VH-VL binders against Protein-tyrosine-phosphatase MKP1 (MKP1). Designs and how they scored, part 7

Target 1, 143 residues: Protein-tyrosine-phosphatase MKP1 (MKP1), of Arabidopsis thaliana (Mouse-ear cress) (q9c5s1r149to291)
Amino acid sequence: ECSKVADHIYVGGDAVAKDKSILKNNGITHILNCVGFICPEYFKSDFCYRSLWLQDSPSEDITSILYDVFDYFEDVREQSGRIFVHCCQGVSRSTSLVIAYLMWREGQSFDDAFQYVKSARGIADPNMGFACQLLQCQKRVHA

## First folded at step 18 (VH-VL)

Design j1 (from g2 with heavy chain N57H)
Fold by ESMFold2, look of step 19:
Structure j1 (fold): chain C 143 residues (1-143), chain A 121 residues (1-121), chain B 107 residues (1-107)
Amino acid sequence: as target 1 above (143 residues)
Amino acid sequence: EVQLVESGGGLVQPGRSLRLSCTASGFTFGDYAMDWVRQAPGKGLEWVAEIRSKAYHYATYYAESVKGRFTISRDDSKSIVYLQMNSLRTEDTALYYCTRERYFQYYFDYWGKGTTVTVSS
Amino acid sequence: DIQMTQSPSSVSASVGDRVTITCRASQSIRSYLNWYQQKPGKAPKLLIYKASSLQSGVPSRFSGSGSGTDFTLTISSLQPEDFASYFCQQGYSTPWTFGGGTKVEME
């Protein structure tokens, strides 16, 4: 399913990523594909694609790209777009980026941002490494 | 302060290979995507290849005209980006620029002076 | 591939003139359009990114506008150093493509 987390941010897995009607019905204009080599750009002529190559592994460092992702989410918001952020299952990688964005944009703690995302998408479950990284950077993100 | 210096160009026969190098300084090289853009004599600009940073797992992209023949790579410890050009054709004749790219917005904010590649009999 | 078409291919103008250059994309590229200046024998220089954002160090007489498929670069009062070629480039989707260029030359 395509989970709305913010006015301009939607989250899901590959099943939604390859369903043009769901994407269009939600007014999606941009797609952030967290697993670019694994999942292709299914509808390149319909949506603006940007890709990352994130592993769902506790050792994957997501903090090094966070501010680039935040700037991009803001760019989409400023042009009145809607971005669909996905990985394979929409559980760990995509939700971790959105949790981080809420921490940064809304000044939320990791726990509050995670609860918010989980209330919108019940299967949200960042791997332990991502969770630890977001907890560790909580003060840095808010500053 | 930002400097990009290309080298390795020259005159070669069709079917041969060349390797271009671009040495970068004045910025944190490992944080940026790097590209090659070429300009044939008296013509416009053509993007050739892109390599992203380590944080983006060194993902590469190529123009269709060079795919399978050219390989972009980088050595972050030396702040160098390379373009390996195999099976060169006369249409590859151009001035080759090394460029620095800004993520997600995809514009080229710094350019080197270029190195000339001439492919002729 | 997204084709970028520039018009005109050349412009004859005098110092002080207002010069406009257009760029058309073969499909919507939203606001992902950039402009470059290239003087003879020199590398291109970024002028404008994201359709209308002026790069640091670029004089305010340069401006950009447009979204979707149609974009313009305007030089409000041409200066002697502005005689050059100008290129647009889309940053919407790979491959990153450039327009054919517009040469601004002394009348």
Scores: ipSAE 0.643, ipTM 0.867, lowest interface PAE 1.7, mean pLDDT 91
Fold by OpenDDE, look of step 19:
Structure j1 (fold): chain C 143 residues (1-143), chain A 121 residues (1-121), chain B 107 residues (1-107)
Amino acid sequence: as target 1 above (143 residues)
Amino acid sequence: EVQLVESGGGLVQPGRSLRLSCTASGFTFGDYAMDWVRQAPGKGLEWVAEIRSKAYHYATYYAESVKGRFTISRDDSKSIVYLQMNSLRTEDTALYYCTRERYFQYYFDYWGKGTTVTVSS
Amino acid sequence: DIQMTQSPSSVSASVGDRVTITCRASQSIRSYLNWYQQKPGKAPKLLIYKASSLQSGVPSRFSGSGSGTDFTLTISSLQPEDFASYFCQQGYSTPWTFGGGTKVEME
């Protein structure tokens, strides 16, 4: 379940995060761990890690970290790397960040970006709080 | 103008405790991660601890040499970052710098003048 | 942990000289390498971040290059105020580590 969403972006859960062979076979070079308070950085000698402590809660504020996350995604792209973005199950937290990045980088609406991510990862399902925050971001960007 | 001012350094015996403070001004303190970096006399630089901003749930990280003994914390309402140092050792003797960190990039763009900690029997 | 090795540990140079300092990482750190200048009795000052990006306010005579394991800081024409110690630092993985430093001294 290492789901390729874009040329340099992959999404998944902890099951993939702790499987070095899957990560290597997909050419992963960078990892964004959205749940650093639960999952460790399993292979620090093999991949570049950045960790977040996101709660899967509607009250979790993801807007305050988006630009830092975008910078990291862009760094990976510029380095010709591949980033694996993971949370526990690869359902809400990780997919929300990728959706946000596509909205920002590609100028996609939330609906378009969500469908794009969902086409690659069928279980993608941002919680209502994350979805609302991203919709608000859309309004701000397109205003 | 970004300013970082460390305080709390001094002379202590091994096993004792000391708390350092760093008062920040000239920027939105709560938006940035803060770190402590130390420099033993005539030696190089050693990263000690990091505390991230509220947006990152105040996550903390420590060098192995201080883990379990030092605690980094912050008070955003006062623009202060602290370093509680317990069970001090002679090898903890150093000039302790407070520094502002650029998260995800992990470089230190502003530094205080430092406060001296001397651990000696 | 990632070890950062700087060379040389010291270099004697004259004003106007081209000075080159090298930093080698024990493993690839991609472009997550930063350079600092430290003058006697002063705190470190950021010069270069992400291997080659010049920090705002830093003179253009300073430049950084490299990726992977080998990095270089270059001072194209040494000025009197450039006599100092220089340190590299990797931002690839914790713990964040620094090189041993290079002291640029007057010949």
Scores: ipSAE 0.897, ipTM 0.951, lowest interface PAE 0.6, mean pLDDT 96
Fold by OpenDDE, look of step 20:
Structure j1 (fold): chain C 143 residues (1-143), chain A 121 residues (1-121), chain B 107 residues (1-107)
Amino acid sequence: as target 1 above (143 residues)
Amino acid sequence: EVQLVESGGGLVQPGRSLRLSCTASGFTFGDYAMDWVRQAPGKGLEWVAEIRSKAYHYATYYAESVKGRFTISRDDSKSIVYLQMNSLRTEDTALYYCTRERYFQYYFDYWGKGTTVTVSS
Amino acid sequence: DIQMTQSPSSVSASVGDRVTITCRASQSIRSYLNWYQQKPGKAPKLLIYKASSLQSGVPSRFSGSGSGTDFTLTISSLQPEDFASYFCQQGYSTPWTFGGGTKVEME
């Protein structure tokens, strides 16, 4: 499912990433592929792609890429676009980045941002490592 | 001050190999993607290869014209990015620039002076 | 691949002139367009990124505009040090591609 989390942010898995009709029907203009080593950029002529090679592991460091990701999200917003953030299942990697963005952009706590994302995507479940990283970076993210 | 210094260029015959190096200083090298861009004599600029930082798992990308022949790599401990060029062709003749890339925006904010590669029989 | 077409290929101008260089992409690249200046025997220098953002240290006489497929680099009042070649580059999708360049030369 292509889950709308915010006005310009959608989250999902590979099943949606490879379905051009779903993406177009949701007005997607940009895509953040969190798993570029697994999933290709399926429709490069139709959407703007950016890819990450995030491992679904608690040891994966997402803090080092957050501000770059935020910049991309902001670019999309400024362009009045809509970004689809996906990983394999849309459970941990993609949702974690969106949670992080909400924490930063909206000044939300991790818990609030997580619940917000989960309300839109029920299967949202950042792995423990990602959750811990976001909690530890909460003050910095809110800067 | 950001500095990029290329080396390793030279004259080689077609089919031979050459390895370029770019030594970076003045910034936290490991935090940035690095690219090679070349310019044939009297011609425009052609992107050759990109290698992203550790945070992005050292992902690499290549121009179609060099895929399978060139390999970009980096040594963050030495602040060096490399371009291993195999099976060189005459059309690979160019000034090769090392550039620092800003990820997600994909612009090149700093460039070296370049190193010349000439492939000729 | 996305093709970038610059026009004109060359332009003769005088100091004080307003110079306009155009870059057209073969498809929409949104705002992911960058401009570089290259003087003879020198490496390219970033002028503008993201279509209209002026790189730090670049004189305000340089400006960029456009989105989608059509972009413009403008030098409001050409200075002697501005005689050079200029290149656009799309950062929309790999492979990253450059325009053919525009040489701004003295009239």
Scores: ipSAE 0.900, ipTM 0.952, lowest interface PAE 0.6, mean pLDDT 96
Fold by ESMFold2, look of step 18:
Structure j1 (fold): chain C 143 residues (1-143), chain A 121 residues (1-121), chain B 107 residues (1-107)
Amino acid sequence: as target 1 above (143 residues)
Amino acid sequence: EVQLVESGGGLVQPGRSLRLSCTASGFTFGDYAMDWVRQAPGKGLEWVAEIRSKAYHYATYYAESVKGRFTISRDDSKSIVYLQMNSLRTEDTALYYCTRERYFQYYFDYWGKGTTVTVSS
Amino acid sequence: DIQMTQSPSSVSASVGDRVTITCRASQSIRSYLNWYQQKPGKAPKLLIYKASSLQSGVPSRFSGSGSGTDFTLTISSLQPEDFASYFCQQGYSTPWTFGGGTKVEME
């Protein structure tokens, strides 16, 4: 499923990433592929692709890239685009980035942002390392 | 001030190898992606290779014309980016620039002066 | 690959002239278009990024416009230091590609 989390942000797994019709029907203009070593850029002619190489591991450091990702999400919003953020199953890596963005953009706690994303996508489940990282950097992203 | 200084260019015969270096200063090198862009004599600019920072797992990308022959790498402790150029061809003759890149927007905000590579007999 | 076509290939102009350079992409690149200046024997210098944003230290006489496939760089009042070559570059999709350049020469 292609889960709408914000007006410009959609989240899902590789099943949606492979489906041009779902992406087009949701007005997607940009793809953030969190698993570039696993999933290729399926529709390079139709969408603007950017790739990350995130492991679904507690030792993966996502905090060092957060403001680059926030800036890019804001760029997409300002040009009236819609970004599809995906990993393999749309459970941990992609949802963690979107949770962090909501914490920053909306001033939400980790718990509130997580519940918001989970209400839009019930399988959202950041790994413990990602959850800990977002809790620890909560003050940094609340600006 | 941001500075990028390339070195390692020279005259080589086809089939040989060269290693280019680019020494960076005036910024936090480990936070940036770095690229090589080349310009053949009297011609336009051609992007060659990119290496991302540690935060992006040092991911690398190559132009199709150099893929399999060139390898980009970096040493963050020395603030150096390298281009290993194997199996050189006459069409690789160019001035090679080292550039600093803005993530996700892919523009090159600072350039070195370049180092010349000439591949001929 | 996204082909970037610049025109004109050269222009003769005098100090004080308004100079307009165009760049066309072979497909939509939205606003991911950058402009560079290159003086003879020198490295390129970033002027404009994201179609219309001026790089720090670039004079306001330089401006960029456009989106999609058609883009324009304008120098409102040419200065002696502006005689150079100008290149566009797309940052939409790998491989990152450049236009063929426009040489702005003294009349």
Scores: ipSAE 0.639, ipTM 0.867, lowest interface PAE 1.8, mean pLDDT 91

Design j2 (from g2 with heavy chain N57Q)
Fold by OpenDDE, look of step 19:
Structure j2 (fold): chain C 143 residues (1-143), chain A 121 residues (1-121), chain B 107 residues (1-107)
Amino acid sequence: as target 1 above (143 residues)
Amino acid sequence: EVQLVESGGGLVQPGRSLRLSCTASGFTFGDYAMDWVRQAPGKGLEWVAEIRSKAYQYATYYAESVKGRFTISRDDSKSIVYLQMNSLRTEDTALYYCTRERYFQYYFDYWGKGTTVTVSS
Amino acid sequence: DIQMTQSPSSVSASVGDRVTITCRASQSIRSYLNWYQQKPGKAPKLLIYKASSLQSGVPSRFSGSGSGTDFTLTISSLQPEDFASYFCQQGYSTPWTFGGGTKVEME
């Protein structure tokens, strides 16, 4: 499903990413594809795309891309748009980036941000590597 | 001072290969995406290829006109971005610019002087 | 692909003139529009990014406006060093595409 996490942020998996009607019905204008090496940019004429090639591995470094991702989320917000953040299943990679954004923008702890995202998307479950990175970088994210 | 210096251009026959290089200095090369943009004689600008930084898993993107023929790569230890051009065509004739793209941004803030590629029988 | 159409293709102007160049996208590109200046025999130089943000070091006589499909680059008072070609570029969707260019010539 296309899970609304914040006013301008939605999260989901590939099943939603390739369904233009669901995306349009939710007013999506921008898409962050976390798995560009697996999922294509299905509707390039309809939405603004940016793609990442993230592995769902504890050894994958997500900290090095966070501020660029935050800037993209802020661009969407400033444009009064809505962004759909997706990976394959909307469980680990996409939710981790949204959690990180909430930590940064709202000053939330990892636990609070995670629970917030999980309340909107029950299957949210960052892998242990992503969770550890966000916990370790909490102060840096807030800077 | 940011500097980009292209090299490797020349005259080649159709079907041949050529490898362009761009040496960067004056900034932390590994933190930036790099692109190639070309300009045919007396014509406008055409984006060719992009390679992102290590943080973005060195993801690559290509214009349809060069996909399957050109390969962009980089050596961060040498601050060099390459463009391997195979199966060259006459329409590939152009001045090829190396450009720096702001990290995951949407514009090219620095450009080299370019290197000329001429494909002719 | 998104097509970018610039107008005019050329304009004759004098020093001190107000010069306006337009760029139209074949579809909405929101604010993902950048402007470049290119002088003869030189590489392009970034002037404006994200429709209206002035690149560092660029004179304030340059400004950009617009959103969606229609964008404008304005030179409030043309200087001798401003005679050049100008290009718009969309950063909305790959492939990144440029306008056909506008040559600002001396009248």
Scores: ipSAE 0.872, ipTM 0.944, lowest interface PAE 0.6, mean pLDDT 96
Fold by ESMFold2, look of step 19:
Structure j2 (fold): chain C 143 residues (1-143), chain A 121 residues (1-121), chain B 107 residues (1-107)
Amino acid sequence: as target 1 above (143 residues)
Amino acid sequence: EVQLVESGGGLVQPGRSLRLSCTASGFTFGDYAMDWVRQAPGKGLEWVAEIRSKAYQYATYYAESVKGRFTISRDDSKSIVYLQMNSLRTEDTALYYCTRERYFQYYFDYWGKGTTVTVSS
Amino acid sequence: DIQMTQSPSSVSASVGDRVTITCRASQSIRSYLNWYQQKPGKAPKLLIYKASSLQSGVPSRFSGSGSGTDFTLTISSLQPEDFASYFCQQGYSTPWTFGGGTKVEME
């Protein structure tokens, strides 16, 4: 499922990433592929691809890339685009980045941002390490 | 002040190898992607290679003209980017620039003065 | 690969002239187009990024416009120090490719 979380942000897994019709029907212009080593850029001629190489592991450090990701989400919004953020299942890696973005942009607590994303995508479930990292950086990302 | 200083260029025969170095200062080197861009005498600019930071798994990309022959690498503890150039050809003759890259938008905001590589028999 | 075509290859102009340089991409690159200035014997210098954003320290007489496939660099009133070569570059997808360059020279 291609889950709309914000006007410019959509989240899903590899099944949606492979489906050009779903992506085009949702007006997707950009794709953030969180698992570039695993999933290829399926429709390189149709969408702008950017890739990360995140493992779904409690020990994976996501905080070092957060502000680059926020800047990119804002760039997509400013050019009136729509970004599809995906990992394999759309459960942990992709949703963690979107939760972090909402914490930063809206000043929400981790818990509030997580519930917001979960209401849009019920299977959202950041791994324990990602959740801990976002809780630790909550003060730093609030503006 | 951001500074990028290339070295290691020279005159070499075709088929030989050469290693370029770029020493960076004035910024947090480990946070940035780094690139090599070359310019043949009297010609335009050609992107050669990219290496991303540790946070991006040191991912590398190469122009097709150099893939399999050139290797980009970095030593974050010394703030150095390397370009190992194997099986050099006369077409590789150029001024080689080291550049700093902005993530995801892919523009080169700072350039070194370059180091000249001449490949001739 | 995304081919970048610059026009013209050279421009003869006088101080005070408005100079326009065009760059065309072989496919849409949205706004991921950058402009560089290169003076003889010097390294390139970034002027414009993301089609229209002016790099810090670049004079306001330089501006960029366009999206999709067609882009323009404009120098509103040419100064003596602006006689140089100008290159566009796409940042949409690897491999990063440059236009062939435009030499702006004195008549």
Scores: ipSAE 0.554, ipTM 0.851, lowest interface PAE 2.3, mean pLDDT 91

## First folded at step 19 (VH-VL; from j1 with heavy chain Y103P)

Design k1
Fold by ESMFold2, look of step 20:
Structure k1 (fold): chain C 143 residues (1-143), chain A 121 residues (1-121), chain B 107 residues (1-107)
Amino acid sequence: as target 1 above (143 residues)
Amino acid sequence: EVQLVESGGGLVQPGRSLRLSCTASGFTFGDYAMDWVRQAPGKGLEWVAEIRSKAYHYATYYAESVKGRFTISRDDSKSIVYLQMNSLRTEDTALYYCTRERPFQYYFDYWGKGTTVTVSS
Amino acid sequence: DIQMTQSPSSVSASVGDRVTITCRASQSIRSYLNWYQQKPGKAPKLLIYKASSLQSGVPSRFSGSGSGTDFTLTISSLQPEDFASYFCQQGYSTPWTFGGGTKVEME
């Protein structure tokens, strides 16, 4: 399932990432592939791809790449595009990056941004390490 | 001020190996992706290889023309990026530039002066 | 691979002239197009990134425009230091490819 979280941000898993018709029906122009070490860029001729190598592990450091991800999200918004952010299941890695973006862009606390994303995608569930990292750095990521 | 200084170029025969180095200064080296771009005499620029920062797990990418023969690596403690070039061919003859890549944006904001590699018998 | 075609291959111009260089991509690259200047014997220098954003320290006489497949670099009033070669480069998809270059030379 392809979950709309914001006007330009959609979230899902690999099943949606493989489905060109779902991506096109939602007007997707850009892809952020959080799992580039295991999922390929399925439709390079149709969408702009950027890839990360994130493990769904409490020890994976996501804070060091957040502003690069925010820049990409802002680039998509400025182009009037729509970005599909995915990992394998669309539960932890992709949702954590979107939560962080909402904290930065909208000035929300971690808890408020998480609830916003969860209302759009009920299975959203950042792992404990990602949640801890975003809680610890929320003062620094506010715009 | 950002500086990139390449070294290690030279004249070698086909089939031999050569290692290029690029010493970086004036910025937090560990935060940036680094690339090699080459320019053959009378030809245009050709991207060769990229190595990402530690935050991106040092992911590497190569042009098809060099894949399997060249290896990009980096030593963040010394602020050096390397290009190990094995099984060199005459078509690898070029001026090799070290470049700094804007994180996740794929433009090259600073370039070195390059080091010349000549592969001939 | 995305092929980048620059036009013209060279242009003769005088100080004060308006110079326009074009770059065409073999497929849409949206706005992911960058411009570089290379003076003889010198390293390339970034001028424009993402089609129209001016790099810090680059004079305002340089401007970039375009999106999709067709892009333009304009020098509004050529200065003596602007005689150089200019290259476009796409940042849309690997491999990162460059145009063949445009040499701007003194008339």
Scores: ipSAE 0.632, ipTM 0.866, lowest interface PAE 1.9, mean pLDDT 91
Fold by OpenDDE, look of step 19:
Structure k1 (fold): chain C 143 residues (1-143), chain A 121 residues (1-121), chain B 107 residues (1-107)
Amino acid sequence: as target 1 above (143 residues)
Amino acid sequence: EVQLVESGGGLVQPGRSLRLSCTASGFTFGDYAMDWVRQAPGKGLEWVAEIRSKAYHYATYYAESVKGRFTISRDDSKSIVYLQMNSLRTEDTALYYCTRERPFQYYFDYWGKGTTVTVSS
Amino acid sequence: DIQMTQSPSSVSASVGDRVTITCRASQSIRSYLNWYQQKPGKAPKLLIYKASSLQSGVPSRFSGSGSGTDFTLTISSLQPEDFASYFCQQGYSTPWTFGGGTKVEME
């Protein structure tokens, strides 16, 4: 499913990423592909793409790319666009980045942001490494 | 002060290989993507290749005109980006610029002075 | 690939003149358009990024506008040091592509 998390943010997996009709029907204009080493940029003539090569591993460092991702989310918002953030299944990698954005943009705690994302995407489940990294980010921001 | 210094250019025959280097200083090299852009004599600018930072798993991208022949790589410990050029063609003749790029931004805010590559029989 | 059509290819102007350069993309690139200045024998220099953002250190007489497919670089009052070539570049999708360039020369 193409899950709407916020006004301009949608989350999902590869099944949606390769379905142009679903993306168009949801008004998607931008795509963040979290798994560029697996999934191609399927419709480069239709959407603006940015790609990451994130591994779904506790040892993957997502903190190093967060601000670039946030800037991209803000660009989309300022352009009145809609971004589709996807990984393979829309469970860990994509949801973690959206959670991180909500924590940063809205000042939400990890728990609140996670529950918010999970309410829209029931299968949302950041791996332990991503969760720990985001919790550490929370401590730094709120300290 | 940000500095980019290209080297390795020269005169070669078609089919030969050449490796360009770009040494960076004045900034945290490992945090940025690096690109090569070339300019044929009296012509415009042509993007050649991009390599992203470690945070982006050193992802690489190439222009179709050089795909399969050129390889971009980097050594963060030395602050150097390379362009290995194989199977060179006369149309590869150009001044090759090294440029700095922030990931996801895709504009080139600093450029080297370039190194000249001439491919001729 | 996205083609960038730049016009005019050359323009003759005098100091103090208002100079306008246009760049057209073969498809929408939203605001992902950058402008560069290149003087003879020198490397390009970034002037404008994301269509209208002025790069640090660039004089305010330079400005950029546009979105979608049509973009404009404006020099409000041409100075002697502004005689150069100018290039647009799209940052929407790979391969990154440049316009053909515009040479601003003395009348």
Scores: ipSAE 0.914, ipTM 0.956, lowest interface PAE 0.6, mean pLDDT 97

